# Miniprotein binders against q9h3h3: the designs that were tried, part 119

Target 1, 235 residues: q9h3h3
Amino acid sequence: EDGFTAEHLAAEAMAADMDPWLVFDARTTPATELDAWLAKYPPSQVTRYGDPGSPNSEPVGWIAVYGQGYSPNSGDVQGLQAAWEALQTSGRPITPGTLRQLAITHHVLSGKWLMHLAPGFKLDHAWAGIARAVVEGQLQVAKVSPRAKEGGRQVICVYTDDFTDRLGVLEADSAIRAAGIKCLLTYKPDVYTYLGIYRANRWHLCPTLYESRFQLGGSARGSRVLDRANNVELT
Below, E stands for the ipSAE of ESMFold2; O stands for the ipSAE of OpenDDE; V2 stands for 0.75 times the mean of E and O plus 0.25 times the DockQ between their complexes.

## First folded at step 9 (miniprotein)

Design MB3
Fold by ESMFold2-Fast, scan of step 9:
Structure MB3 (fold): chain B 235 residues (1-235), chain A 100 residues (1-100)
Amino acid sequence: as target 1 above (235 residues)
Amino acid sequence: SLKDELRELLEEIVELAEEALEAIKEGNLDEAKELIRRAIEIAERIIEELDDEEIKRRVELALYLLKMALRAIEAGDPQKAELILRWVIKLVRLLIEELK
């Protein structure tokens, strides 16, 4: 029913990455200015392509908050893409293990916790909580999609430096829960995004490595985290 | 048929985008901009006349990318325009294949 190809989704993601971003950068901006910035740019009101009736007249690809210690490291994405093409022509099996190996070899290690919320107060409130956690140093960097022309759910992405560092991934989940987030979270390595591997892919790969579900009083971390690849409960 | 007419217009967009890509490689940026503007005009006409919401949405993305490529050349970044045009060619070719 959604009718979109993986290539269409990848092209939309590329366009969002290339369009201007609205950024609160805690490396250069005092934390005292965050509340005013959040009030000016609530993600439920910021439009993807610009609208005279919204906070933005021009296109916005992402709304982002950079932590004070944020230092971007995308690794060798071009080398990753070249190796991926070689793998496809080699006839070797394409498995989660081979993608993990390519990611490590090319230092494309970042990943993200994803949450999908409908436009409205709950989205804006969740984003404000995440943004404050980033500025306060409990999370490193996060972004949220602007409102799409046709509506639909928006996504908040909370990044970690290394998807192979399970403890770091779990620590980010704990910080998200401490910020008051109670919805379902899924974790995806950026290597899948750079290679254009989404849910509908020809290799039948699951790009989601972890799921986090909120449980009231159920764990010390406030959530139950499942390793999707090995079907093992981690917390 | 209407479907055959749509395929011909989409094929023209691909040809214009491929010619624009070659013009960029040769340093002929004014020619590249003119070719992109012609592709934009065709995409806008398709969107105005087309009733199929799914196909229309896919053409709208191609149109948006064409406009982004034009702005990239105008901003002095023809290499960025080259990358964007390769995506336009890929997306429009995929749509043409689905229409066969």
Scores: ipSAE 0.568, ipTM 0.870, lowest interface PAE 1.4, mean pLDDT 88

Design MB30
Fold by ESMFold2-Fast, scan of step 9:
Structure MB30 (fold): chain B 235 residues (1-235), chain A 100 residues (1-100)
Amino acid sequence: as target 1 above (235 residues)
Amino acid sequence: SLKDELRELLEEIVELAEEALEAIKEGNLDEAKELIRRAIEIAERIIEELDDEEIKRRVYLALYLLKMALRAIEAGDPKKAELILRWVIKLVRLLIEELK
């Protein structure tokens, strides 16, 4: 995203969360309708602010697929924000451990695997694979960003319900790889997003907990996962 | 000059957003909504009159955030509106600095 600062990108992400979403909800829609929905709304063609030449005339913040068993739980985000303000004024060190504790206390546990892809066939194909895995029950929920005006990379987010559950995070990675995804993946807890902590934050916190790289001929999972917080290879 | 007029309009958006933030803190939600609506009107005028697509895009983001802050208050979530307004203030201040 040429010409944008980290602060601008953070605000843009917030605006996207609040704008209308295009949703395939497997809780209320038959799985047989997914292919038609994916053909109607390929993420490389859906525009962020609407365009007569695109599938959407109105702004779209995200394109999302909800799994049949998906039950959204964002926790106590308001309590988290109040505790964050108190932490900043308390003089207590602001560390990954302190933020983890705030997240646990307020039940703000969700997190996501992120992949960034250029608009085009590979993005649309990757999204279709992820969407099918969600509808088939291998993943709980996913979303993909619409196309930005000047064609920068788009992001696919694949959510897990508890970033402290390492096995659950790794299981999601395996399901993403089984869907045919080969690009770099990074995992970020939603607590960082709710507090407005992005890559270039004043606290110098790394919001990425895990990193996954595709590995040909791997013995089990098809990827190598690094724990960024502890600098340890998990697979 | 056109650049000076733009800077003054952007500064007015910041002032209105700051006043709206204080109104929310005081529980004056109707006042906050009116201040946000005035900021929205100024942002819309800038977008209508500007030729610079990069600046227009940044102002458009501020406009969207202002509309979202208004919606948040209407939905009974003034804490969300506070967070959004702080981002509006930060983004518009950064744009003003770049125009100096």
Scores: ipSAE 0.014, ipTM 0.419, lowest interface PAE 6.4, mean pLDDT 84

Design MB31
Fold by ESMFold2-Fast, scan of step 9:
Structure MB31 (fold): chain B 235 residues (1-235), chain A 100 residues (1-100)
Amino acid sequence: as target 1 above (235 residues)
Amino acid sequence: SLKDELRELLEEIVELAEEALEAIKEGNLDEAKELIRRAIEIAERIIEELDDEEIKRRVWLALYLLKMALRAIEAGDPKKAELILRWVIKLVRLLIEELK
């Protein structure tokens, strides 16, 4: 049961990564074209596998916005996977600290703030705010999932370069809040995604490192951030 | 039984995907494409004839990946096709095990 669901999700993620992406690339496209692009490709209307009557007739894996300074680096994922197999057979405890060390060793450092929203105006409005923050240089890169065939929530991912850099992670949270986002955010390092750490994993690990909740009031922070692994408030 | 017929069709998809992998390794891309097209035909037949929505969804993912592998070869990326075909084999084998 668990084996199939994890492998099914991994295969779907691989297919989304390999399918065409709709990309607004601020490195090569003027910022003045963003509003028209957002109007043409609202994530609530873009279908995962293409559909007559949607903005796309062909499959779309992700809708993405690249910032002016975006420079992708996924690290040594193959070395990470080999080390993960060795760790599982070693008898050593599988903990957040052990996974953090594997990620550092193999330079798999990127991570992302996640927000899950139902298809509709609220999703499209949130994505537009994030996309503008990326193009204006307040965030580095973001993507949003297209609409699934059966519906369900869509995910906006806002990336940071290094999940071990707490200040950088918190700065991204602040920029997301400044963009007008008020929903719950959770932060997941890409190492957890590559190793299949999702909700209800067999190692009983929390699938996210941080949780951000919007705060009402004139605080410059704008949110409360919890370190979920250590159960410590950071803000 | 209907379930036994389904398992035989799924086993045929695995065999065709495994043969396609070997054809890619040998540089015979035309043979690989034909084997993938045969696997696609079987997956499409299963989806058209089967009423079980859960099994249909799982077979549909395998079908989607087979079509992706075919496009990867056509685009000049047989290494991508190898990776995708290994996922097809894994997913279809898992479904066969659940049907026992």
Scores: ipSAE 0.584, ipTM 0.865, lowest interface PAE 1.4, mean pLDDT 87

Design MB32
Fold by ESMFold2-Fast, scan of step 9:
Structure MB32 (fold): chain B 235 residues (1-235), chain A 100 residues (1-100)
Amino acid sequence: as target 1 above (235 residues)
Amino acid sequence: SLKDELRELLEEIVELAEEALEAIKEGNLDEAKELIRRAIEIAERIIEELDDKEIKRRVELALYLLKMALRAIEAGDPKKAELILRWVIKLVRLLIEELK
């Protein structure tokens, strides 16, 4: 059942958030130390639950880079969850617009560009490019998942402060492309994550707001960005 | 049956986790830790004896969360342990319901 799968995934996500993170914090660490840190902790080799043969012997939930100007603001997640429960019991339609209003009301505005890559040199190279862009100030903050014991793709998340700020979301896409990233990107507001909106959700909502595809020579931005909710090309 | 035996062990994990949650609320952290350790022992036994890969994976997550709750109490964060234990109870109850 979809409900059972959602609870299991939510519990795994909670555990990753609660486990230790490997963080390069540009607010307190010189940029000159980044290359050594990236060499020490390549995401294809860092294991989720620890392994004596990997860079970590203990569990790691996320590998993250914080930019110099990074200031965390998760908003009122507790209030958001209470309002979501009330909305579900109200019988009113659940739409992208309704979720957007809940997010604004509770100041849960952050969102992220996602890229999924198989463990290997391409993942490590993509992460290094993103990490350098964060430390150099072109992006605010990013994280990458460690390698799961069962294998599978790893995810790089590149955050923006406000998913309702379309220009800011598009600027982040441009910075990702400038860092040399050519794979498919999708943008997801954190409100969808907190409320359990994944690919197979019961409300049949698109699990992401935007999609970015690399386009050689087409756009000056280096990509085509689609608004998935309205099916409109933005670039 | 093996399914009935598994359900009984899972129900014991839920009972121990609920008692641990109550012990934390009452400030009895040493009692909460002992109850969590007993739940861990049961989960480890299930994993050692169980052949079903999907059920084993789900019990492994519950075991991992029980160990996180224990470490949270040891680190002086019983409120974090309460949140984790509520997730353990929820996940194990869902598994019990599916096995009926």
Scores: ipSAE 0.558, ipTM 0.864, lowest interface PAE 1.5, mean pLDDT 87

Design MB33
Fold by ESMFold2-Fast, scan of step 9:
Structure MB33 (fold): chain B 235 residues (1-235), chain A 100 residues (1-100)
Amino acid sequence: as target 1 above (235 residues)
Amino acid sequence: SLKDELRELLEEIVELAEEALEAIKEGNLDEAKELIRRAIEIAERIIEELDDEEIKRRVELALYLLKMALRAIEAGDPKKAELVLRWVIKLVRLLIEELK
């Protein structure tokens, strides 16, 4: 839509990050309480801006599960943003390589596997599987968007510490597949999010670095993973 | 014209948000809150009076962010309010340019 400029999408993402989150924190909450929490806050029913008819009366930006070992590290986001402004004014070509270099230089290395699902039982079941994998230690942290007023797909984000660590990215994919997830997965480095680079950006950059497709037939691998930026098969 | 009046109201929101940013930087949080409340009032008037659903959606996001900035100051986080107000200014200026 014309109303969904890169700046508008970035502002909505910022607002979601700054609004209250519904969090199950395995660092302070017994794992035995997870099933009750998931039943109380199914993502297909939690509304973005609150609704007396939903589980929440107040706005909710994200529904999240923190693993027992979770320790957030966003790197030097301020330095990254300053370097990005300098790059834009320099006239130097803006490419995936230059963004990767900026991310490494400023230690903004985290990224996430994304899955987009329609509101309903399948979304809630997928989220429950991911949440259990986080609490059991197979994944580090995950979040899911609440239901938008207009409807549409919701997103589950499963984070990894370092988008340049292919082994770590692949291990997270394997854990997602082991949780029963069969849909298409795409991986976005957080550097793209912090710089406001979304699908329809002015530099024509693909924000998706990795892509995972479920593999049928009892292969040793549960999925095929492609590095889209470099056109390299990782599995 | 109605378009010129809308642009004037949007420009006033930008001016109030810029003044609120300056007030925060100077440590004048009560002044910043009052300026933000005035910007909220203007945004609410635009939403009530305007029939253009696309522009209304843009102003609704700006209104939401203005209220978020106000709550951030009330919660003792003026740095968060600064970030949010910069987004308000960016989005409203983008809308003003689109109306040309």
Scores: ipSAE 0.569, ipTM 0.860, lowest interface PAE 1.5, mean pLDDT 87

Design MB34
Fold by ESMFold2-Fast, scan of step 9:
Structure MB34 (fold): chain B 235 residues (1-235), chain A 100 residues (1-100)
Amino acid sequence: as target 1 above (235 residues)
Amino acid sequence: SLKDELRELLEEIVELAEEALEAIKEGNLDEAKELIRRAIEIAERIIEELDDEEIKRRVELALYLLKMALRAIEAGDPKKAELILRWVIKLVELLIEELK
């Protein structure tokens, strides 16, 4: 029952967004404090619900780092959701182009590069690299999920402000690679997240717009980027 | 049957969440909190007695959201509680549908 599973995932995401976040905010905190903060809150040890023995005693939805120039803009999420319900009721075809137009109309333009890593040193090291890139101004904002009770893979999200700005998306990929990240990256617009469109959705939409693979001896960026929707190599 | 008993308990959670939502709309926040606490108690009993891990996981999420709605009211954000309660109703109704 894919619809049933999608609602569960959407509700979990909403709960994480509403729970407290552990934030390093470079707009108000000196960059010199970052290493101590990263040592205090390694994502492999911060638990979702504040389990005994973890660095946190209370639930944590996300661990985040805000760059010095970060200015949040979520757009009109309520208007987007209302328009989505109307579209579903209309019986009209639901396509990537239709969702893109809904996102533009309601100014819900942000998107993110995602990397999934198992809890442990590699995750903590990757997060530290991303966090430093954000504080140093190469990236705008990033977050990482806390450790789930069942110990599955954790996700690092690196945000860009406009998923329709291909150059901006590619620039973020380049900065992630420059930070030493070599794992597979996938790019997802937040419009898909707000509408509860995940992998294996009922509309058979691919929520991943781009895929980045590390390339040894390749371009200065260190990666090959594929446009997943159109199956076109961009780099 | 066991499925019928489970469905009745889930239906009671939906009813309590719907009543809590109406109480919030009317400004009756103390009544809303009590109704949410009743729903929490039912969800906790289901989790304690249920062996089905998949159904238990869904009820655990509903329980978490109910506790979040209660905290939202206590923090002075009843509109946030309304949003959360609508999600509780949706999730529990989907689970009830699966059980038929």
Scores: ipSAE 0.414, ipTM 0.799, lowest interface PAE 2.2, mean pLDDT 87

Design MB35 (at its last look DockQ between E and O 0.62; V2 from the best seeds 0.63)
Fold by ESMFold2, look of step 10:
Structure MB35 (fold): chain B 235 residues (1-235), chain A 100 residues (1-100)
Amino acid sequence: as target 1 above (235 residues)
Amino acid sequence: SLKDELRELLEEIVELAEEALEAIKEGNLDEAKELIRRAIEIAERIIEELDDEEIKRRVELALYLLKMALRAIEAGDPKKAELILRWVIKLVRLLIAELK
């Protein structure tokens, strides 16, 4: 019943990446300006295409915060994509280990914790907490989607430098929870994003590496983290 | 019929986008802009006349991409416009195929 195909969703994602972003860059902007910026651009009110009455008059693809310690390193994405194309035509098996090795070989190691929230105060409050954690140095970089024209849930992405560094990924989860986030988090390595591998892919790969659930009464870190590849709890 | 008319207009958008893509490759950027503007006008006509919300949303995406390609040429980035036009062609062809 969905009126959009996977190709249309991919085109919308490409357009969002190519449109202007609203960025608070702590490397060049004083932290004292963050609260005013957050109040001006709540993600529940920033519209994808600049609707009348929204704080933006032009399209916005993403709202992002860059931390003072953020050091961008996308790795060899072009080489990754070329190697992926060669592998697909080779007839050799495609497995999660294959994707991990491609990512390591080409130094495309970043990944992200994802959370989906309905528009409104809860989303704006969650984003504000994440943005503060980034500016204060507990997290490196995060982005949130703007309000879509048709409505629906929005996504906050909190990036980590190296999906193979389990401790670093768990530390980011802990920082997210310390910012007051209680919803389900899922972790996706960027290699899957750059190769266009989503859940309904032809290789039956699962792009979610970790799942984090808030745990009120038992865990010192405030969450239970499950390794989806090995079906084992890490916490 | 309305469906046959829609198919013909969508095919014209594809043809104009393909011609614009070739014009960009040849360095004929003024020609490419005119072809894109013509494709935009056709897409706007379809949206205004069309009642089917699902098809309308797909044409609206193609229209947005056509405008984005035009802006990319105007900003001096014809390579970006080439990429966007390839997406327009792909998406509109998929829509045509779904009509039969």
Scores: ipSAE 0.614, ipTM 0.869, lowest interface PAE 1.2, mean pLDDT 88
Fold by ESMFold2-Fast, scan of step 9:
Structure MB35 (fold): chain B 235 residues (1-235), chain A 100 residues (1-100)
Amino acid sequence: as target 1 above (235 residues)
Amino acid sequence: SLKDELRELLEEIVELAEEALEAIKEGNLDEAKELIRRAIEIAERIIEELDDEEIKRRVELALYLLKMALRAIEAGDPKKAELILRWVIKLVRLLIAELK
């Protein structure tokens, strides 16, 4: 039953990836143009399916900022999907370890820190902070979802190159906190997104690897990071 | 029954999408577009007449994807349309299974 919801979410993600994106590309655009671009396309106002009364009349899948050093590498997604179908047919156990090995075999290594915020000033302010950190080189690439028809929460995704590189994942968390972000963050490898591992999945797998909570009490570190699978604190 | 009528309409969407996918593989892009337009009409009719908001939302996604597949063919990217149509078939078949 839960698997049907996961397939629906996967299809929505595929449609968003295929629809046009609004991109600020720091590789070709001067950093001085960022503030005007952010003012033109606040994520709380950009609509998923287009609206003549919004900044966009046509559908927008994602609003993204590419850092100056950004170099996309998706790995072998087609090979990953074929191997996933074979795995489901094989009767072998579907576990975080099995998915990790599948991702490594097909070089689908990227992952992302996720934050979910309601449409409004807090979302737009958080996105502006993340976008500036990307353009300044503290983060590599980020995107934010446009406003859905039903007005549910929007998601900011901050990407890292390799979900198996724990130090790189933690460095990204630190940079997000330095940008002024205090909300709950969860980390998801892109392999889980490609294979439809969402909250309501058929295999009852935890859809995220790490959780970051803002540290209160004046610690030198800006957050407490938990490895959810092993229940081990990393910071 | 209304549920049996809904199942028949959803099965027709699947059949049209499967035929459109085969038409693309054969290079018959005009035929594929016609089949997709017919599937779109059926999906729009279901949405107009159906009171179940959850089923309606799932058909709305299938409709959106069918329109994306049509635009992909029109933009000269039939391989993109093939991928989208496979998702339409999968989602509608899952919905049919839930109607048990």
Scores: ipSAE 0.641, ipTM 0.891, lowest interface PAE 1.1, mean pLDDT 88
Fold by OpenDDE base, look of step 10:
Structure MB35 (fold): chain B 235 residues (1-235), chain A 100 residues (1-100)
Amino acid sequence: as target 1 above (235 residues)
Amino acid sequence: SLKDELRELLEEIVELAEEALEAIKEGNLDEAKELIRRAIEIAERIIEELDDEEIKRRVELALYLLKMALRAIEAGDPKKAELILRWVIKLVRLLIAELK
């Protein structure tokens, strides 16, 4: 959307991951402080590079909330990347199944629900709902991108531990919906990010495994979840 | 031509980044820092002289990453710097390819 190539977007994402984060860690900070923290750092006002007048004076890559049960486990990302390079060199066909197997082998199993929202009250409200759900233990970890210099949509990422655990992915969707989120959600494994597989990649791989659409009066889940790989509704 | 000059400067950034990457692998972190600093200077010059906003944005990203790589070395994380430099090389090579 920003006119950059997939590689540029990947590099920007990497830079954001490496820059300082604003973090609320529920493991070390009382839940009663969450509201004050949210008020201090509304994502619509926090700027990527610490613009004058923003709550942050220094660059911020992400704003994040860690739940009580959060344990960072990235798996063997280096081994994954080496195996991926070897696979590309081999000339063997690359399929979604190949990537799944690589992810399993190297224990790189994390994935995330993504929602894109314009800066403003709706974004800040959505983030507050997600942050509360994390602190209350319905979700493990979430992050939101700061406001870009050029504006545009900000992204909220809600993580799950295992993209191969369909039930866990669906439970996270339900928790997001319970937090009052009604927008379109897409689910992406982190393995695709680590391997630089984005939209319109040369292998024609879809980095989105699931899509969730809000549904009024339908299932108890409040959403319809589509398996994009198989084009099958799971709910 | 201005385009040829830009290409040459971008190629120099790639070369410097590659040399810096090799220096890191060899454990010569001081050399790596110097090479990155030189690449930063070139990138800054390009940004100052360039009128094309699209190309400028791409060079700005490369510059930002180069500065991050330098900070990573200074912080005692050369592996992080290597990763960043690989991305710099990739991005700048893509830009060079588009300028042909």
Scores: ipSAE 0.648, ipTM 0.896, lowest interface PAE 0.7, mean pLDDT 91
ESMFold2 (binder alone), look of step 10: mean pLDDT 90; pTM 0.910

